# Ledger of designs, part 9: VH-VL binders against UPF0292 protein AF_0905

Target 1, 124 residues: UPF0292 protein AF_0905, of Archaeoglobus fulgidus (o29357)
Amino acid sequence: MEDYKPFFEAIDELKEKSENGWVVVVEGKKDVRSLRAIGVSGEIVVFTGYASTADTLKDRKVIILTDSDAKGMEIEKGLVEALKTYGKIPDVEIKRKIFSNVRKEISKVEEISAFYEKISGIEL

## First folded at step 18 (VH-VL)

Design ab5 (from b7 with heavy chain G56R)
Fold by OpenDDE, look of step 18:
Structure ab5 (fold): chain C 124 residues (1-124), chain A 121 residues (1-121), chain B 112 residues (1-112)
Amino acid sequence: as target 1 above (124 residues)
Amino acid sequence: EVQLVQSGAEVKKPGSSVKVSCKASGYTFSDYHISWVRQAPGQGLEWMGRIIPIYREAYYAQKFQGRVTITADESTSTAYMELSSLRSEDTAVYYCAREGYYGKDWYFDYWGQGTLVTVSS
Amino acid sequence: NFMLTQPHSVSESPGKTVTISCTRSSGSIADDYVKWYQQRPGSAPTTVIYEDNQRPSGVPDRFSGSIDSSSNSASLTISGLKTEDEADYYCQSYDSSLYGWVFGGGTKLTVL
């Protein structure tokens, strides 16, 4: 459990920011379900295109939480660029903290809930 | 309505270059990607490369690296594919295609009408 | 990188069911979602399957996709075959090492 402390801290930070009005952007509906299962309660937006998604979020505090794979990184990069046009700097560090501290056990946001349950022993 | 309209047929000499355009409409150009795919007569589909307009980054198939350049102009919603050092085997129909996003994946949901490029001496 | 291998041709009579295979040469077929495209003569390709087994709007439910990890392959199944289904079919997958796309060689489907 000690080895996963950073993971849980990152999840707690995600939940806290979400409760405080930060919008979380994810790739798909499975990701939404996974984050809801672990207690993320704020607004979650599913990616629908770089510019269009950014436009809907131009006046919001944004967390980008895409998959930790090639396509996820591509979407993240594009969203960052799109949001930049509005002078918006999204939080991309929570994603890094989540996936960097699980020793490559998971790479997809949709896997977070199952992994959380597994390592915490808490049934979600 | 989403449309991709390509430039007209080209006849080129070996060693020359060709630049094909793809004008996109009916959607926000910077929302998605553009890929280029060619098809030689009687042959299959061959991916050449793609561009991500929002940050203007292009990726190419190894076969065409150094010989193909893909660009995008957001102001005109147009993608371009330039192929240099043309050879007879480059004779093909060249397609642009939009990489649209659905579910949790990308696929080529709209295609241009194709541009025939004929390379002959 | 990897290749996707398809049979050159398949044929079947109307009303029957046909299956087209797409085998990945290296890596796992599950590493990325498989797409299937239909191309009729003289036309650009159109998508019939994405995300392994999802159909775009307008594609009839006669078309279905599946993945078989044991054979490292994807399959396109067309039930209730119709004459308009006669076309070339291509599978496709993303290769992260190439940052690009790989097409299968294509399969010509003839409706007898």
Scores: ipSAE 0.914, ipTM 0.954, lowest interface PAE 0.5, mean pLDDT 96
Fold by ESMFold2, look of step 19:
Structure ab5 (fold): chain C 124 residues (1-124), chain A 121 residues (1-121), chain B 112 residues (1-112)
Amino acid sequence: as target 1 above (124 residues)
Amino acid sequence: EVQLVQSGAEVKKPGSSVKVSCKASGYTFSDYHISWVRQAPGQGLEWMGRIIPIYREAYYAQKFQGRVTITADESTSTAYMELSSLRSEDTAVYYCAREGYYGKDWYFDYWGQGTLVTVSS
Amino acid sequence: NFMLTQPHSVSESPGKTVTISCTRSSGSIADDYVKWYQQRPGSAPTTVIYEDNQRPSGVPDRFSGSIDSSSNSASLTISGLKTEDEADYYCQSYDSSLYGWVFGGGTKLTVL
């Protein structure tokens, strides 16, 4: 028995913020495809470098959704620092909520759509 | 164009320290990371450590823990590697390399010209 | 934490195909992307493969990379071998336990 309610709630929060003008930052194009597949409809940008990415987002509300691994944390930390120079504090908690209860199963944003499909057909 | 220019060759005595500089140009310095790699004569590449300039945090290979310090100065777009307690085995060419980001991967896309450090009596 | 093992040397004739292996000692080769670097004598290395099988701009498509999970290894394949391909080749992967990089020991490719 797995309790995926927190995962689905975090996905719903992500989708709602995306609909309301929050920009989601991801590591690569496969992550964009994964998020689109589960219904994230707002703007998604791909990381291209800390300062350069932050500069394009300096006037935006930002969710950082990098992978839940060492490299993803490096990118998240660097983006937080870069956005700080513009007085911006990005949301880093939606990522935590998404992965905290499914870390045994997935750690990559690109894995979310397949995992979502897998568990949404399971009666718990 | 992207360029990494290192400081010149050095001759050092055992027990001393060396500090090699790496001046980056042609890109936004805080976009990427810098790694340091050395190569002893006739030997392979050996990763020493890296720095993430945007938050000035460095990570080191276990072999060099306690002897190497890697820093970055964003205002001059320059990274530094200092190796202390030098011994003859430290004679090598020392490279800095940019960790560029392409697709979803970091890799060493540009390298400095190398700095020969000779440790001798 | 882990090592990447390469053959010390390989040789092949012009026009032929050579494969250089890179075997990971512990953990999975698929845990992190594999990169391949080419180094000619007296020069800094240059990248020929990143993201396991992608080529940087300017690298000809006769260079290819692959992953074999069953042998826990990566491979660099060079087809249509040219004398200019004579160089040392290094594989590289990320070690998340170190927040750092691991190079293979290097392979000297000789084009006979």
Scores: ipSAE 0.841, ipTM 0.913, lowest interface PAE 0.5, mean pLDDT 93

## First folded at step 19 (VH-VL; from ab4 with light chain A30D)

Design ac1
Fold by OpenDDE, last read:
Structure ac1 (fold): chain C 124 residues (1-124), chain A 121 residues (1-121), chain B 112 residues (1-112)
Amino acid sequence: as target 1 above (124 residues)
Amino acid sequence: EVQLVQSGAEVKKPGSSVKVSCKASGYTFTDYHISWVRQAPGQGLEWMGRIIPIYGEAYYAQKFQGRVTITADESTSTAYMELSSLRSEDTAVYYCAREGYYGKDWYFDYWGQGTLVTVSS
Amino acid sequence: NFMLTQPHSVSESPGKTVTISCTRSSGSIDDDYVKWYQQRPGSAPTTVIYEDNQRPSGVPDRFSGSIDSSSNSASLTISGLKTEDEADYYCQSYDSSLYGWVFGGGTKLTVL
């Protein structure tokens, strides 16, 4: 059996920050749905391009939550670089905490809700 | 409107190098990626490499590693592809393409007009 | 690394339906979304399908994409075939091990 406590703690942190005005950047609409399903209630922004997305977030607290795969990492890196232009340092640790504590059972943000339901036994 | 305009046709000798340019307009250059794809006469599309302008990293197909260099100039919104040690088999139309983002994925949504590179002794 | 294999050619009469397959040699076809490009003679390719089954604006709904995980393949289906559909079609997918793209060998579609 695996201990998924760190995963749930990361999710709780995500939800808490979201409720406190942090903007979560994701890759697509399916990601939005997944995060809403688990109770993320704050603003979620869908990636539309590195510079353009960063420009819309230049005055916000930002969490980058892209997929834990090659493409997701590229998007994360590019967003970090773009936000740096505005002196903004986004939170990329929540993503790490989420995906590093699930033993690669999931790698996509869109999979989080189903995984959460599976592990917690709570029907979403 | 989005446009990718490539440099003109090239005729090169074997062993020489060619550098093709791709000037992007109609969008923020650092929003997306640029890929280079070539097509030999009567053959299929062959991906050569790509660059991520926002942080300047390039990736290459194994076939061309060590022989191709892809760069981007943000100030001019221009991507470049340089291929060295040219051989007759490098005769092809070379395309630049924007990797645009839609839904939850990238795809080549805009292409340059292509640049014919002829390698002949 | 993987390859994408397509039939070299397909042909059909106007009004009919054709399907072009794209088989991934290793890994899972579900690991990355499949794209399809149309290329008419003397022109640059244009996208007809992205994200497995999505059509860009301007692409008619006669074009559809699908994935078959069991056969590790993607398919482009063109219904109500028109003469203007005669072109080469290429599937494409991202190879994370290469940090780059892989094209299928292309399929020449002839409208009889």
Scores: ipSAE 0.922, ipTM 0.960, lowest interface PAE 0.4, mean pLDDT 96
Fold by OpenDDE, fold request of step 20:
Structure ac1 (fold): chain C 124 residues (1-124), chain A 121 residues (1-121), chain B 112 residues (1-112)
Amino acid sequence: as target 1 above (124 residues)
Amino acid sequence: EVQLVQSGAEVKKPGSSVKVSCKASGYTFTDYHISWVRQAPGQGLEWMGRIIPIYGEAYYAQKFQGRVTITADESTSTAYMELSSLRSEDTAVYYCAREGYYGKDWYFDYWGQGTLVTVSS
Amino acid sequence: NFMLTQPHSVSESPGKTVTISCTRSSGSIDDDYVKWYQQRPGSAPTTVIYEDNQRPSGVPDRFSGSIDSSSNSASLTISGLKTEDEADYYCQSYDSSLYGWVFGGGTKLTVL
């Protein structure tokens, strides 16, 4: 559990920000389900294109939580770039904290809930 | 309606270069990606590379690395594919395709009409 | 890097079912979603399957996709074969090492 303390802290931060109006951007509906399962209760937006997604979020506090793989990384990068056009700087650190502290056991957001359950012993 | 309209057929000499354009319309150009795929006569589809217009990075198949350049002009919603050092084997129909996003993945949901590039002495 | 291998051709009579395989040479077929494209003569390809088994709007449910992890392959199945299904079919998958795409060699489907 000690090794996963940063992971849980990141999750807690995610949940806290989400509850405080931060919008979480994810890649797909499975990601939404995974995040809901662990208690993320705020608005979650599914990616639909770089510019279009950014436009819908130009006035919001944004967390980008895409997969920690090649496709997820480029989606993140593109969203960051798109949001930059509106002077918006999204939170990409939560993602980093989540996936950097799981020892590469998971790389997909959709895997977070199952992983959370596994390491915490809490049935979701 | 989403459309990708490519430039016209080209006839080139070996050693020369060709630049094919792909004008996109019907959607926000920077929402998605543009890939280039070629097909030699009677052959299969061959991915050449792609561009991510929103931040302008391109990626290429190893086979074409150093010989192909893919660019995008957001102002005109146009992607370009330039292939240099042409050889007869480069004779093919060249397609641009939009990488659209659905579910949790990308696929080539719209294609240009293709551009025939003929390389001959 | 990996390759996707398809049979060169398949043929079947109308009303029957055909299956086209797509085998990945290295890595896992599960590492990325497989797409299938249909290309009729003289036309650009169109998508018939994405995310292994999802059909775009307008694609009839006669088309289905599946994954066989044990054989590291994907398959496109066309039931109730129609003459209009005669085309070349290509599988496709993403190569993260290239940040790009790999196509299978294509399969020519002839409707007898």
Scores: ipSAE 0.918, ipTM 0.959, lowest interface PAE 0.4, mean pLDDT 96
Fold by ESMFold2, last read:
Structure ac1 (fold): chain C 124 residues (1-124), chain A 121 residues (1-121), chain B 112 residues (1-112)
Amino acid sequence: as target 1 above (124 residues)
Amino acid sequence: EVQLVQSGAEVKKPGSSVKVSCKASGYTFTDYHISWVRQAPGQGLEWMGRIIPIYGEAYYAQKFQGRVTITADESTSTAYMELSSLRSEDTAVYYCAREGYYGKDWYFDYWGQGTLVTVSS
Amino acid sequence: NFMLTQPHSVSESPGKTVTISCTRSSGSIDDDYVKWYQQRPGSAPTTVIYEDNQRPSGVPDRFSGSIDSSSNSASLTISGLKTEDEADYYCQSYDSSLYGWVFGGGTKLTVL
């Protein structure tokens, strides 16, 4: 619970993949702002519907980073199914690594930047 | 233009079943979810259940668990709600509604015209 | 799971402001977004507020939504009340334990 090393390692992995052309899918604009604040620099796409979002991403490497709650898991499952029709397998594990030991403190992507600042002591 | 067109009114006997259809058009059916809501005469809205067509899972209000089955047919862009063991208190208008996604929220942005189901002996 | 409680009816004169409350019985009103629906007689409902305080396209800015965490409630406020605002209003929220929705009991708004 107090061991935040896996959280920081997952954030570093996210940033590295984003720098290398992986597209991150999130639920809303506040999530985009949170990820930009912690240094995610690549393309971030906001979910607009399962099939429609998957169609725009069919030729890309994709990370699904929806909230760690019931509705976020529904969106993730639907996007995985939609991308499957194009033979694409998105990364769904970075989300699990990010929230694994911090789910009792945060569950939303929009909360990541403030939490990161809190536990790292780094002003964002 | 988004439309949800429901099947016609039904008159049923107690103990029977009814299956209401909801034909969706004007959008990609697997983009969004479908909910079913009923409204007894002079009463409020009552959520019955929902389905997520992209992977075919349905969820039900506890009151209707065991009596309601919600399905979707992607090839015809049609959702169905079947209510079994009908009672007189099941007399209501039954609506399907699309759960659209805006901002970071799902809400019922388009509704079918409603299907009156009358249960009488 | 939880219930959403609304007053049965409210009345107000044109040009005035009316507020309709929606109180959550257990858990927090902040657990999920609140939606508000308007239903005129003989018609299916339409959405006037989503995401607690956002308006769908075409909904006048005299409709506003708010959350009061201390009373565990949401409110729909209609300012500059017009006679066409006379309708039934329902709040709604998601119940994550059910993967499903809860409606409030509804409020009949009468424009005097």
Scores: ipSAE 0.877, ipTM 0.921, lowest interface PAE 0.4, mean pLDDT 94
Fold by ESMFold2, last read:
Structure ac1 (fold): chain C 124 residues (1-124), chain A 121 residues (1-121), chain B 112 residues (1-112)
Amino acid sequence: as target 1 above (124 residues)
Amino acid sequence: EVQLVQSGAEVKKPGSSVKVSCKASGYTFTDYHISWVRQAPGQGLEWMGRIIPIYGEAYYAQKFQGRVTITADESTSTAYMELSSLRSEDTAVYYCAREGYYGKDWYFDYWGQGTLVTVSS
Amino acid sequence: NFMLTQPHSVSESPGKTVTISCTRSSGSIDDDYVKWYQQRPGSAPTTVIYEDNQRPSGVPDRFSGSIDSSSNSASLTISGLKTEDEADYYCQSYDSSLYGWVFGGGTKLTVL
């Protein structure tokens, strides 16, 4: 069987930070639904543009959780640059922890909840 | 409200260069990307390249590698496309387009009016 | 490095339905969203479909988009054809290997 412990640990870290005031930035509404389904309870913001999104987050602790593909990396890079203007360094490592252990199965944030349910046996 | 205004038509000789400007207004310039697309007379749309102004990196279609340079100036909200070593087959209308973000998709939501570049001997 | 192939032209009568195909040559049509653009003579293109099947505000709901994964293609369907629909139509998708965009060759729709 695949060892998914690192995936679950990354999800637990995400949930803990979300409970403690970190804002999660995602690409779209389906991503929000996916994260809510696995228990991410804090604020989630949908990307609307680099500078505009960064401006709404300039006073917050930020986790960037975009898809693990070329377009998701473009959005991540641009948000990092935009937040840098405000002296903010967002967390980009939780995304890498989540996907690095499952990248051959999923690459989209919207896929996380179904995948979580599948490998955990927990109904969401 | 959102608009992209391009520089005027140009007539160029083979072997020369052209630089087309694209002035953006009505939105935050560093929110989105800019693509350049050309269309030869009676032909289809051909993607040339794009730039992501927030970090200034550009990407080019393989066909134009080495001949095209795309830049952006945040302070003037202006993108530029320079095409060098012009040939008669480069005669086309050149468009800039904003890559806007909707739902979870990028698409060309606003286009410039087009700039006719004529390359003639 | 893929191409998007469209029929060169299609024709149909007012009030009828037309479908314009867009076939991807390599890799999967599902790798990225398909967009559709309408271009009338002398004008810049405008978007009629994004995210495979979504319409921008102001685009009539008689325009619809679909994906057929088994034929590796996308389709633009226009029902209740009107004279004003006469235009060139282009599909477009992202090529992650290029960090850029690919347009289909375009389809001239004639309403007659």
Scores: ipSAE 0.880, ipTM 0.926, lowest interface PAE 0.4, mean pLDDT 94
Fold by OpenDDE, fold request of step 20:
Structure ac1 (fold): chain C 124 residues (1-124), chain A 121 residues (1-121), chain B 112 residues (1-112)
Amino acid sequence: as target 1 above (124 residues)
Amino acid sequence: EVQLVQSGAEVKKPGSSVKVSCKASGYTFTDYHISWVRQAPGQGLEWMGRIIPIYGEAYYAQKFQGRVTITADESTSTAYMELSSLRSEDTAVYYCAREGYYGKDWYFDYWGQGTLVTVSS
Amino acid sequence: NFMLTQPHSVSESPGKTVTISCTRSSGSIDDDYVKWYQQRPGSAPTTVIYEDNQRPSGVPDRFSGSIDSSSNSASLTISGLKTEDEADYYCQSYDSSLYGWVFGGGTKLTVL
């Protein structure tokens, strides 16, 4: 568990920001379920298009938590670009912290809950 | 209603270039992607490349790299595909398609009507 | 890079069930969701399956998709075959190394 301390810290930061009004943007419903399972309780928005999603979030603090793969990175980049039009800078570091500390064991947000359960020994 | 309307049929000589347009409507142009796919007579679908209008990057199939250019004009919601050094083998119907997002994935949910490009001496 | 291989043609009588396979040559079929497109003669393709087994609105539940990881293949199944199902069907998947798409060779479905 000590080896995954940074992962848990990133998750705690995610939960903390979520509880303090940050909106988390994910790719799909499976991602929502995964994040809910680990205790993310704030608003979670599912991507529906770059400009449209950004428009709904133009007055919010935003965390982008897409998959750590080619498609996820592409969506992240497009959302960052779209949010810039509203002068918004989203948090893309939580994603980096989460996936950089799992030794490439997972790459999808939907896998986070199962991974969390596995390494913590806590049944979710 | 979402629509992709392509430019008309083209007849070209070998060695020349063709530029096909695809005007999108019924949605926010920068929400999604545009792909180009061609189909030679009696043959299957062949992906040529795509553009991501929100930040203007294009990607191409290796077969067409150096010979195809895909661009997008946000102000007119129009994507373009230019193919140079045309050969008889380039004779095909060329489609633009929107890469729409559903669930957790992209797929080609709307297509243009196709543009026939004939390359002949 | 990978290829997607489909049978060239399949045929069946109305009311029966047909299955069209799509085999990935390298990597895993699970690396990306598989899409299926239907193309009737003289028309542009339309989507019948996305995310391996999801149907867009308007696509009848006679169409279903599945994945077989052991054979590294996807399958499109059409039950209760109708004359209107006669078309070419293409599978598709995303190649992250190309940042682009790969189509299968297509399968011509003839309704006898």
Scores: ipSAE 0.920, ipTM 0.958, lowest interface PAE 0.4, mean pLDDT 96

